VHH binders against Spectrin beta chain, non-erythrocytic 5 (SPTBN5). Designs and how they scored, part 20

Target 1, 109 residues: Spectrin beta chain, non-erythrocytic 5 (SPTBN5), of Homo sapiens (Human) (q9nrc6r3533to3641)
Amino acid sequence: TPTMEGSLEFKQHLLPGGRQPSSSSWDSCRGNLQGSSLSLFLDERMAAEKVASIALLDLTGARCERLRGRHGRKHTFSLRLTSGAEILFAAPSEEQAESWWRALGSTAA
Key: E = the ipSAE of ESMFold2; O = the ipSAE of OpenDDE; V2 = 0.75 times the mean of E and O plus 0.25 times the DockQ between their complexes.

## First folded at step 17 (VHH; framework vhh_sonelokimab_d1)

Design n1 (from m3 with M34V V62D; at its last look DockQ between E and O 0.87; V2 from the best seeds 0.78)
Fold by OpenDDE, look of step 17:
Structure n1 (fold): chain B 109 residues (1-109), chain A 123 residues (1-123)
Amino acid sequence: as target 1 above (109 residues)
Amino acid sequence: DVQLVESGGGLVQPGGSLRLSCAASGFIFRSYAVGWFRQAPGKEREFIGGISWRGGTTYYADSEKGRFTISRDNSKNTLYLQMNSLRPEDTAVYYCAAKTGFTWELPTEYDYWGQGTLVTVSS
C-alpha cells in the first residue's frame, strides 16, 4: 500500500484507446497516490481538501517507465493505463521522479 | 444546480462562420474536461472535440477537418466553439458537455450536458 504525494507537471500523450491528441502541453497538478489509485488535483489546496479532483487513475495493470531527457522536461516518467491512455509526468527533482516511479511501479505490479 | 447553457446558434450561409459559447455554473468548471457534440436530424449525437482542464490538451474528431476550434476561459466558466467554413451538413443541434478525467469522444462518458443550440447552415 504505497503512498505518495507531491507536485507534478503532466502532459497527456495518448487519450483512451491510444489516440493522439490534436495538441498537448505541460500543466501543473498535485498528485496523491493511495494504493492503486492516483488522484490528480489542480493545486495543493484542492488536494488537501480532497475536492474536485481532475482525474482518478486506476493503476491496475498500468505501466510506468522512467523517461530520461525526453519531451522537454527533466525528471520525467510515463504512465500507461490499460485504457490506452498515457500521461507523461515531470517531477521537481530527480529524487522525486525516482520516488514516484518506484511507488507507481509497485502498485502496477 | 449544475448548468451548461449553449448560445450563439442560428442561421448562417454556407462558407460562413459562427462562434458558440457554453456557460457553466453550479460546479467547479476548471476541474472538468469539456467538449462539444452535435446531433443532426435523424442522426446520432457525434463528438466534435474536447479540451482539458486548463486547455493544455485538445482533441478533435477526424471529420472535423480543422474547421472548428475549441477553447475555454476558466475565469468566465465558458467553453467556446469557433466554426469556420460551415457547410449544410454542419446543420445540427450543438451540445456542450463536461466530464471528469480525460477528454473522450463517447457521449456516455460525460457527466453534464447543455440543452443545445441549433445551428442551421443554408443558402
Scores: ipSAE 0.761, ipTM 0.889, lowest interface PAE 0.7, mean pLDDT 94
Fold by ESMFold2, look of step 17:
Structure n1 (fold): chain B 109 residues (1-109), chain A 123 residues (1-123)
Amino acid sequence: as target 1 above (109 residues)
Amino acid sequence: DVQLVESGGGLVQPGGSLRLSCAASGFIFRSYAVGWFRQAPGKEREFIGGISWRGGTTYYADSEKGRFTISRDNSKNTLYLQMNSLRPEDTAVYYCAAKTGFTWELPTEYDYWGQGTLVTVSS
C-alpha cells in the first residue's frame, strides 16, 4: 500500500446518495495517504503534526478517475466513494496528479 | 473541554426572523464542518443544513425551502443560522453540531453537539 502526501485543492462535487450541494467551491488542503486511508488537513503544519484532520476517507471500494482539466482546474482527479459522494481534487502539476491517481487507484482496487 | 453553546432562541411571531449563534470552544473549530439540526416535541432530530470548513460547500435540507442561511466565522469560532419567514412548524429546539468528513445529514456522523436553544413561533 503506497504512501503519498502533498498539497491538493478539493471540492465536494456530490454528497452521499449522489445529491448535489447547495453550493461548492475549491478549497485547499494537505493530503496524506497511508495504507487504504486518505487523511486531509487544512495545511502543512496540521498534516506534519497529524492533528485535526478535516476528513479521513476509507478508500476501500472507491473509484479514482483522472479528469484532465475539468471543473475549472487543470490537474484533476476524482474519488467516488461507495456512499455515492464524490470529491474532486486538483494537484499543483500534471505529474503530481498522475502520481496521486496511480497511488489512489492502487489503494482503491 | 469541548463545548458548543447555542444562543439567540426565543419567542417570535409568524413571519418573523431570528438569528441563532453557536459558540465553539475546546477544539479546533476551523477543522470541523458544522451543521444545524432541530427537534420538535415528539419528532426525530432533523437536519437543517451545514457548511464546510472554510465555507466551500453548503448544503440545505429540502424542508427549509430557502428561508434559512448558514454562515460561519472561524476567527470567532462561531456558527450562525439566519431564519426568515418563520412559521409555527419551525417551533423546535435548535442544535448546532460539528463533524469531520463529507457526510452531512445523519446525526450519527456528528462528534460534538450543543445543548440546544428553544425557538417558539407563535402569535
Scores: ipSAE 0.735, ipTM 0.859, lowest interface PAE 0.9, mean pLDDT 89
ESMFold2 (binder alone), look of step 17: mean pLDDT 78; pTM 0.804

Design n3 (from m3 with T57I; at its last look DockQ between E and O 0.97; V2 from the best seeds 0.81)
Fold by ESMFold2, look of step 17:
Structure n3 (fold): chain B 109 residues (1-109), chain A 123 residues (1-123)
Amino acid sequence: as target 1 above (109 residues)
Amino acid sequence: DVQLVESGGGLVQPGGSLRLSCAASGFIFRSYAMGWFRQAPGKEREFIGGISWRGGITYYAVSEKGRFTISRDNSKNTLYLQMNSLRPEDTAVYYCAAKTGFTWELPTEYDYWGQGTLVTVSS
């Protein structure tokens, strides 16, 4: 399972069970994919030290799709977990969004 | 060590307002999403709402009917709950809690809990 890491923006579109949050805005993080787990950190320093992650997402059974930049960002993809939660991500470039999509897709079968 | 301490509870008349605070220490507050729960006499603890790390995501339980607002100040390591238009049914012990991840309503997803502050809404 490939290692992938980089700067991302994220937004929770759906909560577990498929309901929408009361409010959701884009926020910044540093993502780190190892095995079937995606860790998110507030910044590069925390990611490098592997401390104080804000989330650890289990990708087992998840689906990853490329988006056309809806929701106010251009280089986006979605990650839908088996719980029904859906997190949207935006990468700094289309090349990086595609790299994330490929890495997540090979993990989330 | 890790502590969450609620304050601001008390007696208030129906229709009144209260602002609860939750002071955090012993962990990196800004790396945790926060939630508020309450437990009324004779009832199970219930989720009220939650707020993400920098406040970009908020989720309120339907039961609060738009009367409650959650906010946080990461520079003060403090979580807030503004409660307006209070009703006798809001009488409960109110708890703050901290978690990581994107699951909001499940108590088992919260790592740290406060001891609670009593809110009594009485005519």
Scores: ipSAE 0.695, ipTM 0.839, lowest interface PAE 1.0, mean pLDDT 89
Fold by OpenDDE, look of step 17:
Structure n3 (fold): chain B 109 residues (1-109), chain A 123 residues (1-123)
Amino acid sequence: as target 1 above (109 residues)
Amino acid sequence: DVQLVESGGGLVQPGGSLRLSCAASGFIFRSYAMGWFRQAPGKEREFIGGISWRGGITYYAVSEKGRFTISRDNSKNTLYLQMNSLRPEDTAVYYCAAKTGFTWELPTEYDYWGQGTLVTVSS
């Protein structure tokens, strides 16, 4: 059961069904991976207090791919859910991006 | 208690503009994505558009044709819907709603709802 926590930026690339949002820019969050669930919080304080998660993503059947040198951010990876929604993430470092990718990949498998 | 209170509705002539507001209280507003819906008489409630927590993501239904703009002010716990070039078929009760997650179009995805404000477009 993988666990991972850290700061991330996120950007919605696709909505459920593969539709595109009208606009989408990078935003910051705190990610907390527990088992097959990825919880996102607005900031580290809210994540630490486990208060007011902005999203709880079920990773069952999801796909996670590294995105090297794409979408205007370094150290990026994408998470595509079974719904067709795709969320892009950017980590603060290559090492963290790799850790997230591995953690999320193991959960999706 | 959680409250979403829409305001700004009223009677407007075709081609006119109207700005709706939704005042939120009783929950951490900035932790919720927000959406606008409307329900015309005898019709199903339909999605208009949504906006993410800090406004970085917006999504509008195809039927909007670029006439509607959604924005928010987290310092005021307020959601807005700017409606331009209004048509008689825009007549409906307009609802604001709050949600978590990245699914936008389905009413079932929203946790909290306002009571609605009536918009009537008529000559």
Scores: ipSAE 0.818, ipTM 0.913, lowest interface PAE 0.6, mean pLDDT 94
ESMFold2 (binder alone), look of step 17: mean pLDDT 85; pTM 0.867

Design n4 (from m3 with S31T; at its last look DockQ between E and O 0.82; V2 from the best seeds 0.78)
Fold by OpenDDE, look of step 17:
Structure n4 (fold): chain B 109 residues (1-109), chain A 123 residues (1-123)
Amino acid sequence: as target 1 above (109 residues)
Amino acid sequence: DVQLVESGGGLVQPGGSLRLSCAASGFIFRTYAMGWFRQAPGKEREFIGGISWRGGTTYYAVSEKGRFTISRDNSKNTLYLQMNSLRPEDTAVYYCAAKTGFTWELPTEYDYWGQGTLVTVSS
């Protein structure tokens, strides 16, 4: 059961069913991975209090891929859920991106 | 208590514009994705569009044809729907709704609903 926490940027690339949003831009969040669940919070304070998460992503059957030099951010990776939704993430460093990718990959497997 | 209160509805002529507001209270507004729906007489409630927590993502129903714009002001706990080039078929009760997680078009996925505001487009 992997655990991971840290600051991320995220961008909705695809909605459920593979639908494209009308517009989408990068937002900041705090990610908290616990087992097969990734919780997103608006900021570190809210994440620390574990209150009012903006999203709880079920990683069961999900796919996580590194995105090298794409979508206007460095250190990116994508998370595609079984619903067809795809969320892009950007980490503050290459090391963190790699850590997230490995953690999420192990959970999805 | 959670409240969503729509306002701004009324009578407007075809081709006119209208801006609806939805005032939210009783929950942390900025942590919810928001959506607009409408229900015409004798029809099912249909999705208009949605907006993410800080407005970074918007999604509109195909039928909108670019006439509607959704925005939000988290400092005012308010959701907006700008409607342009209104048509008689836009006549409906318009609802704002809040959901956890990502924006989506299914009404059943929304947690909170307003009472609705009537928009009538007629010459």
Scores: ipSAE 0.843, ipTM 0.920, lowest interface PAE 0.6, mean pLDDT 95
Fold by ESMFold2, look of step 17:
Structure n4 (fold): chain B 109 residues (1-109), chain A 123 residues (1-123)
Amino acid sequence: as target 1 above (109 residues)
Amino acid sequence: DVQLVESGGGLVQPGGSLRLSCAASGFIFRTYAMGWFRQAPGKEREFIGGISWRGGTTYYAVSEKGRFTISRDNSKNTLYLQMNSLRPEDTAVYYCAAKTGFTWELPTEYDYWGQGTLVTVSS
C-alpha cells in the first residue's frame, strides 16, 4: 500500500446512510495516505508534525471514482465509504488527481 | 485537560428561545467537528445536529429541521446552539461533543463530552 500525501480540497457530499447534509461547502486540507488509512489535516504544519488530524478514514471496502467536472471544482474524485458516506476531493492539478485516484483505488480494492 | 462546558440552559415557556454556548479548552478546537446531543429523563441520548471544523458542513436531525441552528467561532473556541419555537418535549440535558471524521449521529464516535446544561420547557 503506497504512501501518498498532498494538498486537497474536500467536501462531504453524503452522510453515512447516503443522506445529504443540511449544508456543505468546500474546505481545504492536507491528505496523507498510509496503508489502508487516509489522514486529513487542516494545514501543512499539522500534517508535517502529524498532529491534530481532522479525520482518519479507513479505506477498507471504499470506492474511489474520478468525477467529470462537477461540483464547482476541477481535478476531482470521490471517495465512497461502506457506510454510504461520500467525500469529494479536488486536487491542485489533473496529474495529482490521477495519482490520488490510483493510490486510493489501490488501497480500497 | 480537555473541557467542554455548556451554558445558557434554563426554564423557558413554550414557543420561547434559548441560545446555548459550549466553551472548549485543553485541545485544538478548530481541528474538531462538533455535535449537539440531548437526553431527556429516562431516554437515550439523541443527536440534534453537528458542524464541521470550519463550519462548511452542517447536519441537523430530520425531526429538528428548521428550529435549531448550530454555529461556531473558532477564534473564541466556542460552539453555539440557537433553539427557537421550544416545546415541552425539548426538555432535556443538552450536551456538546467533539469528534474527528465524517460520521455524525453516533455518540460512540465522539471523543469528548461536556457535562450538560438543563433546558426545561414548562407548560
Scores: ipSAE 0.678, ipTM 0.831, lowest interface PAE 1.2, mean pLDDT 88
ESMFold2 (binder alone), look of step 17: mean pLDDT 83; pTM 0.856

Design n5 (from m3 with M34V E64V; at its last look DockQ between E and O 0.86; V2 from the best seeds 0.79)
Fold by ESMFold2, look of step 17:
Structure n5 (fold): chain B 109 residues (1-109), chain A 123 residues (1-123)
Amino acid sequence: as target 1 above (109 residues)
Amino acid sequence: DVQLVESGGGLVQPGGSLRLSCAASGFIFRSYAVGWFRQAPGKEREFIGGISWRGGTTYYAVSVKGRFTISRDNSKNTLYLQMNSLRPEDTAVYYCAAKTGFTWELPTEYDYWGQGTLVTVSS
């Protein structure tokens, strides 16, 4: 069973090496955290079937922080990967954002 | 039976425009981020730009920013490259490629590749 799972919005804030994208806006997905591995899927059906993930992230060494919502969403946290890439996530509620933050913070970081 | 097929290449004068297409089949296109690369004679393959699953993120190489525009139509399984203000140094074989994840510039991160379409920019 997943350590944490749910609907999220996401936005790539930084590319590897800390480079900025030319344009970045919020998109939606379903997240599935198993141990230190976070899978993202386009929707609930793909997540339930574990088919066609859009990303599979190894979170070893990653940093997760709660945000104040300066990026246009209220219930946000960031995930900074060892590559320097940074992905912002927004949960549907403050309670869910806290749950994600706690689950991600339990990884080796 | 995965296939990416580029089309729309050809000869164009400097300052001209071309629109390239990349038709995808045999995989779930909407679950892949996609990009364009090019390879000029005697040079290594160069990243031009990419676009995420629903277009939420775009990234362009400095050499083409402001002149090239990447778009996609997931209902048609097609990636596009609009090239404006073309220069002789844009002459190359252009490739489309597909990947998952958040890495963009490295060719080794792409799972599927097209065979390329030649663009020649010359008087």
Scores: ipSAE 0.733, ipTM 0.861, lowest interface PAE 0.9, mean pLDDT 90
Fold by OpenDDE, look of step 17:
Structure n5 (fold): chain B 109 residues (1-109), chain A 123 residues (1-123)
Amino acid sequence: as target 1 above (109 residues)
Amino acid sequence: DVQLVESGGGLVQPGGSLRLSCAASGFIFRSYAVGWFRQAPGKEREFIGGISWRGGTTYYAVSVKGRFTISRDNSKNTLYLQMNSLRPEDTAVYYCAAKTGFTWELPTEYDYWGQGTLVTVSS
């Protein structure tokens, strides 16, 4: 099972049920991928201590797509969950974005 | 123990404004999405709006959009609801709630609830 950890920006594009938020902006987090679960933390310290994750995403049935040069960030990809929620992510580099996309894609498949 | 305590409710005339606060304690507030609900007599509890961890995402019910504003101050562990242009149909007990994960409108998805504060809009 794939594992990956790193800094990300994220933006909620769709809420669960596929609803559109009234407002949405990019925010920062630390992502930790373990198997079919992606945990998001507010910062690196909280991620390291595995304390108070802001979200635990079940990647079962999820879809991950690269978003090249969209949504005001470089190195982006989207994650669509079975709940209908869609989260946009931005990695610090093209290499990291590719790594995340591959890791998440393999887990969701 | 986890607590959410609403305050700021009261009687206000139609067209008036009111600001509710929700003080959180007993949990890591900044790690939770939080939101407001209300329940009028004889009606089901309904979602008013929600806000993400750092306020990057907000979501409002159609009935309050443009009139109500949700904000939070994580340094004070407090959630706010600014209500403008109040209407008699806004009369209800207002509840704050907290949930893990992303903003959502279903009450069943929230982990913690306040006891509520009454808002009465009447001439």
Scores: ipSAE 0.800, ipTM 0.904, lowest interface PAE 0.6, mean pLDDT 95
ESMFold2 (binder alone), look of step 17: mean pLDDT 83; pTM 0.847

Design n6 (from m3 with T103S; at its last fold request DockQ between E and O 0.96; V2 from the best seeds 0.83)
Fold by OpenDDE, fold request of step 20:
Structure n6 (fold): chain B 109 residues (1-109), chain A 123 residues (1-123)
Amino acid sequence: as target 1 above (109 residues)
Amino acid sequence: DVQLVESGGGLVQPGGSLRLSCAASGFIFRSYAMGWFRQAPGKEREFIGGISWRGGTTYYAVSEKGRFTISRDNSKNTLYLQMNSLRPEDTAVYYCAAKTGFSWELPTEYDYWGQGTLVTVSS
């Protein structure tokens, strides 16, 4: 199974059921993909220590799509969970965005 | 030990305003998204709204209708609920709760709960 680690920005676009939040803005995190689970941490230290993850996302049945020139960030991709929640992510580079998209796509399949 | 302590509840007249606070301790506050719930006598606990880890995202129940505002101060480990234009039907025990993930409305999505603070709206 694929693994991936790196810095990301994230933004909740949709809530479970496909509804939009009252407000939403980009925030920073550290992502850690292990198997079919994506763990998010607020910073690199917490990620390294595996402490206080803000989210553990089950990627089973999820859909990952590359986004190009949308939502006010470059190098973006979206992750839609089976719950209907959709989280947007932005990577530091096009290469990293592509790597994340491929890794998440493979895992979610 | 994890602790969430609500305060600011009390008696207020209809049309009045009230600000609730929730003081957190015993866990890394900034690593949890937070929510407010309330439970009126004889009714089920209902979701009011939530706020993400650094305040980037907020979500309010449809019934809120712009009267309530949720905010947080991570430097003080405190969550707030500003309540305006209060109505008798807002009378309830108000609870703060801490969560992970990106689901908001269900009580089962929250890991930690406060003991609640009573808000009574009456003339």
Scores: ipSAE 0.880, ipTM 0.937, lowest interface PAE 0.5, mean pLDDT 95
Fold by ESMFold2, look of step 18:
Structure n6 (fold): chain B 109 residues (1-109), chain A 123 residues (1-123)
Amino acid sequence: as target 1 above (109 residues)
Amino acid sequence: DVQLVESGGGLVQPGGSLRLSCAASGFIFRSYAMGWFRQAPGKEREFIGGISWRGGTTYYAVSEKGRFTISRDNSKNTLYLQMNSLRPEDTAVYYCAAKTGFSWELPTEYDYWGQGTLVTVSS
């Protein structure tokens, strides 16, 4: 049973090593947090069937920060991985953003 | 079976252009981020650039200096590399590759690889 799941938008802000991508814009996914791992799927159906994840992120040592509407979305938070990669997320509501932030911060810490 | 098949390589003069295609089959193409690599004789395979699942993120190796453009068409399961202002040092076998996750430059991050298409820039 996942610790947290739901619809998110995401955007890669930094690559591993802290380099910036040449271009980056928001995309949609379904997130599934299980233990210390965050899986991202293209949509709810793929997430429910646990098929064809687009990413599996190890949260060990990661840091999660609330961004409170920066980067062109309202309900945002960031996830900084130990590799230096940083992924921004936007939730459908402030309540969901807070729930994600607390769940991710707890597992990352 | 998973297949990635590059095409569009060939002989071109310095200053010319080529468009490479990478046709994908046997997997859910839209669930994979894609990369282009190249390997010249006697050299290691090097990363050229990559593109995310729906194309929202692109990343190019600094050495290309804006000469290359990566695009994808998920309705056709096809990845593209537009190469302009080609130079003799661009001569190499060009490979497409598919991955998941947010790490781009390491060949070990890629699950599937094409057989390559030769690009020769000469005369």
Scores: ipSAE 0.735, ipTM 0.860, lowest interface PAE 1.0, mean pLDDT 90
ESMFold2, look of step 17: ipSAE 0.723; ipTM 0.856
ESMFold2 (binder alone), look of step 17: mean pLDDT 85; pTM 0.870
OpenDDE, look of step 17: ipSAE 0.835; ipTM 0.919
ESMFold2 (binder alone), look of step 18: mean pLDDT 85; pTM 0.866
OpenDDE, look of step 18: ipSAE 0.864; ipTM 0.934
ESMFold2, fold request of step 20: ipSAE 0.664, 0.669, 0.702; ipTM 0.827, 0.831, 0.844
ESMFold2 (binder alone), fold request of step 20: mean pLDDT 85, 85, 85; pTM 0.868, 0.864, 0.862
OpenDDE, fold request of step 20: ipSAE 0.879, 0.875; ipTM 0.937, 0.935

## First folded at step 18 (VHH; framework vhh_sonelokimab_d1)

Design o1 (from n6 with T57I; at its last look DockQ between E and O 0.97; V2 from the best seeds 0.79)
Fold by ESMFold2, look of step 18:
Structure o1 (fold): chain B 109 residues (1-109), chain A 123 residues (1-123)
Amino acid sequence: as target 1 above (109 residues)
Amino acid sequence: DVQLVESGGGLVQPGGSLRLSCAASGFIFRSYAMGWFRQAPGKEREFIGGISWRGGITYYAVSEKGRFTISRDNSKNTLYLQMNSLRPEDTAVYYCAAKTGFSWELPTEYDYWGQGTLVTVSS
């Protein structure tokens, strides 16, 4: 069973190695956290069926930080991977952003 | 079977333009980020640029800045590369490739590859 799941928006802030993308805008997904792995899916059906994930992120050694309403969204947190990639996430509410942050922080250590 | 098929290559004069297409089948196209690579004879395969699932993220190699535009049409399962101001050094076989995740530049991050289309830039 997942430790946490729910709707998120995401945006890639940094590529592996810390370079910036040429452009990056917010997109929608469904997140599913199991163990130390975060899976992202385009929609609820794919997430429920666990098919065609768009990304599988290994959280080992990752850093998760709460953001304070930067980048055009209010309920945000960031995930910095050991590769240097940084993905920003926005939840539908502050409560959900806090829940994601706590769940990700517990697995990223 | 998964297939990626590039088309639109050919002979073009320096300063000209070409649009390459990459037709996808046998997999859920919209769930894959896409990249373009090229390889000239005797050289390593070189990353050109990539585009995310719905096009919200794009990344271009520094050497291609301003001349190339990547786009996709998920309703047609097709990836595009618009190339302008072509130079002889752009002569290469061009490949499209599909991946998941947030890593863009390394060929080893891509799960599926096309067979390539030849672009020749010469007068």
Scores: ipSAE 0.740, ipTM 0.865, lowest interface PAE 0.9, mean pLDDT 90
Fold by OpenDDE, look of step 18:
Structure o1 (fold): chain B 109 residues (1-109), chain A 123 residues (1-123)
Amino acid sequence: as target 1 above (109 residues)
Amino acid sequence: DVQLVESGGGLVQPGGSLRLSCAASGFIFRSYAMGWFRQAPGKEREFIGGISWRGGITYYAVSEKGRFTISRDNSKNTLYLQMNSLRPEDTAVYYCAAKTGFSWELPTEYDYWGQGTLVTVSS
């Protein structure tokens, strides 16, 4: 089972059901991939202590795609959940983005 | 103990404005997305809008029609609802609620609730 941890930026692109939010900007988080679950934390400390995650995303049936040159960030990928919600992520480097994409893709499959 | 305490409700004339506050305690406020709901007499509780952890994401129910604005101050552990151009049909008990995750529209998705504050719009 793939594991992954690292800093990310995220932006909600679609709400459940495929609706658009009224406003959405990039925000920062720490991602922790364990099994079929992606946990998001506000910062590294909270992630390390596993305290007060802001979101726990079930990756079952999810779809992850690499994004290139869109949405005002480099090294991006999208995660679409079965709910129809779509979250965009940006990694600090192309290498990390590729690693996240592969890890999430493997887990979701 | 987790607490959400709404305030700012009261009687207001049609066309008036009101600002509600929700003071949070007993949990890490900044780790939760927040939402506003309201429930009129004899009606179901309905979603007004939500705001993400640092305020980067907002969305509103279609019914608000741009009259309502949600904001938050994490330094004060407080959530706000600015209501403008109020109408008699806005009369309801207004609730603040807290949750994690990216799905914010259903009451069942929220972990914590306030006791509500009554807003009455009448001439």
Scores: ipSAE 0.727, ipTM 0.880, lowest interface PAE 0.7, mean pLDDT 94
ESMFold2 (binder alone), look of step 18: mean pLDDT 85; pTM 0.865

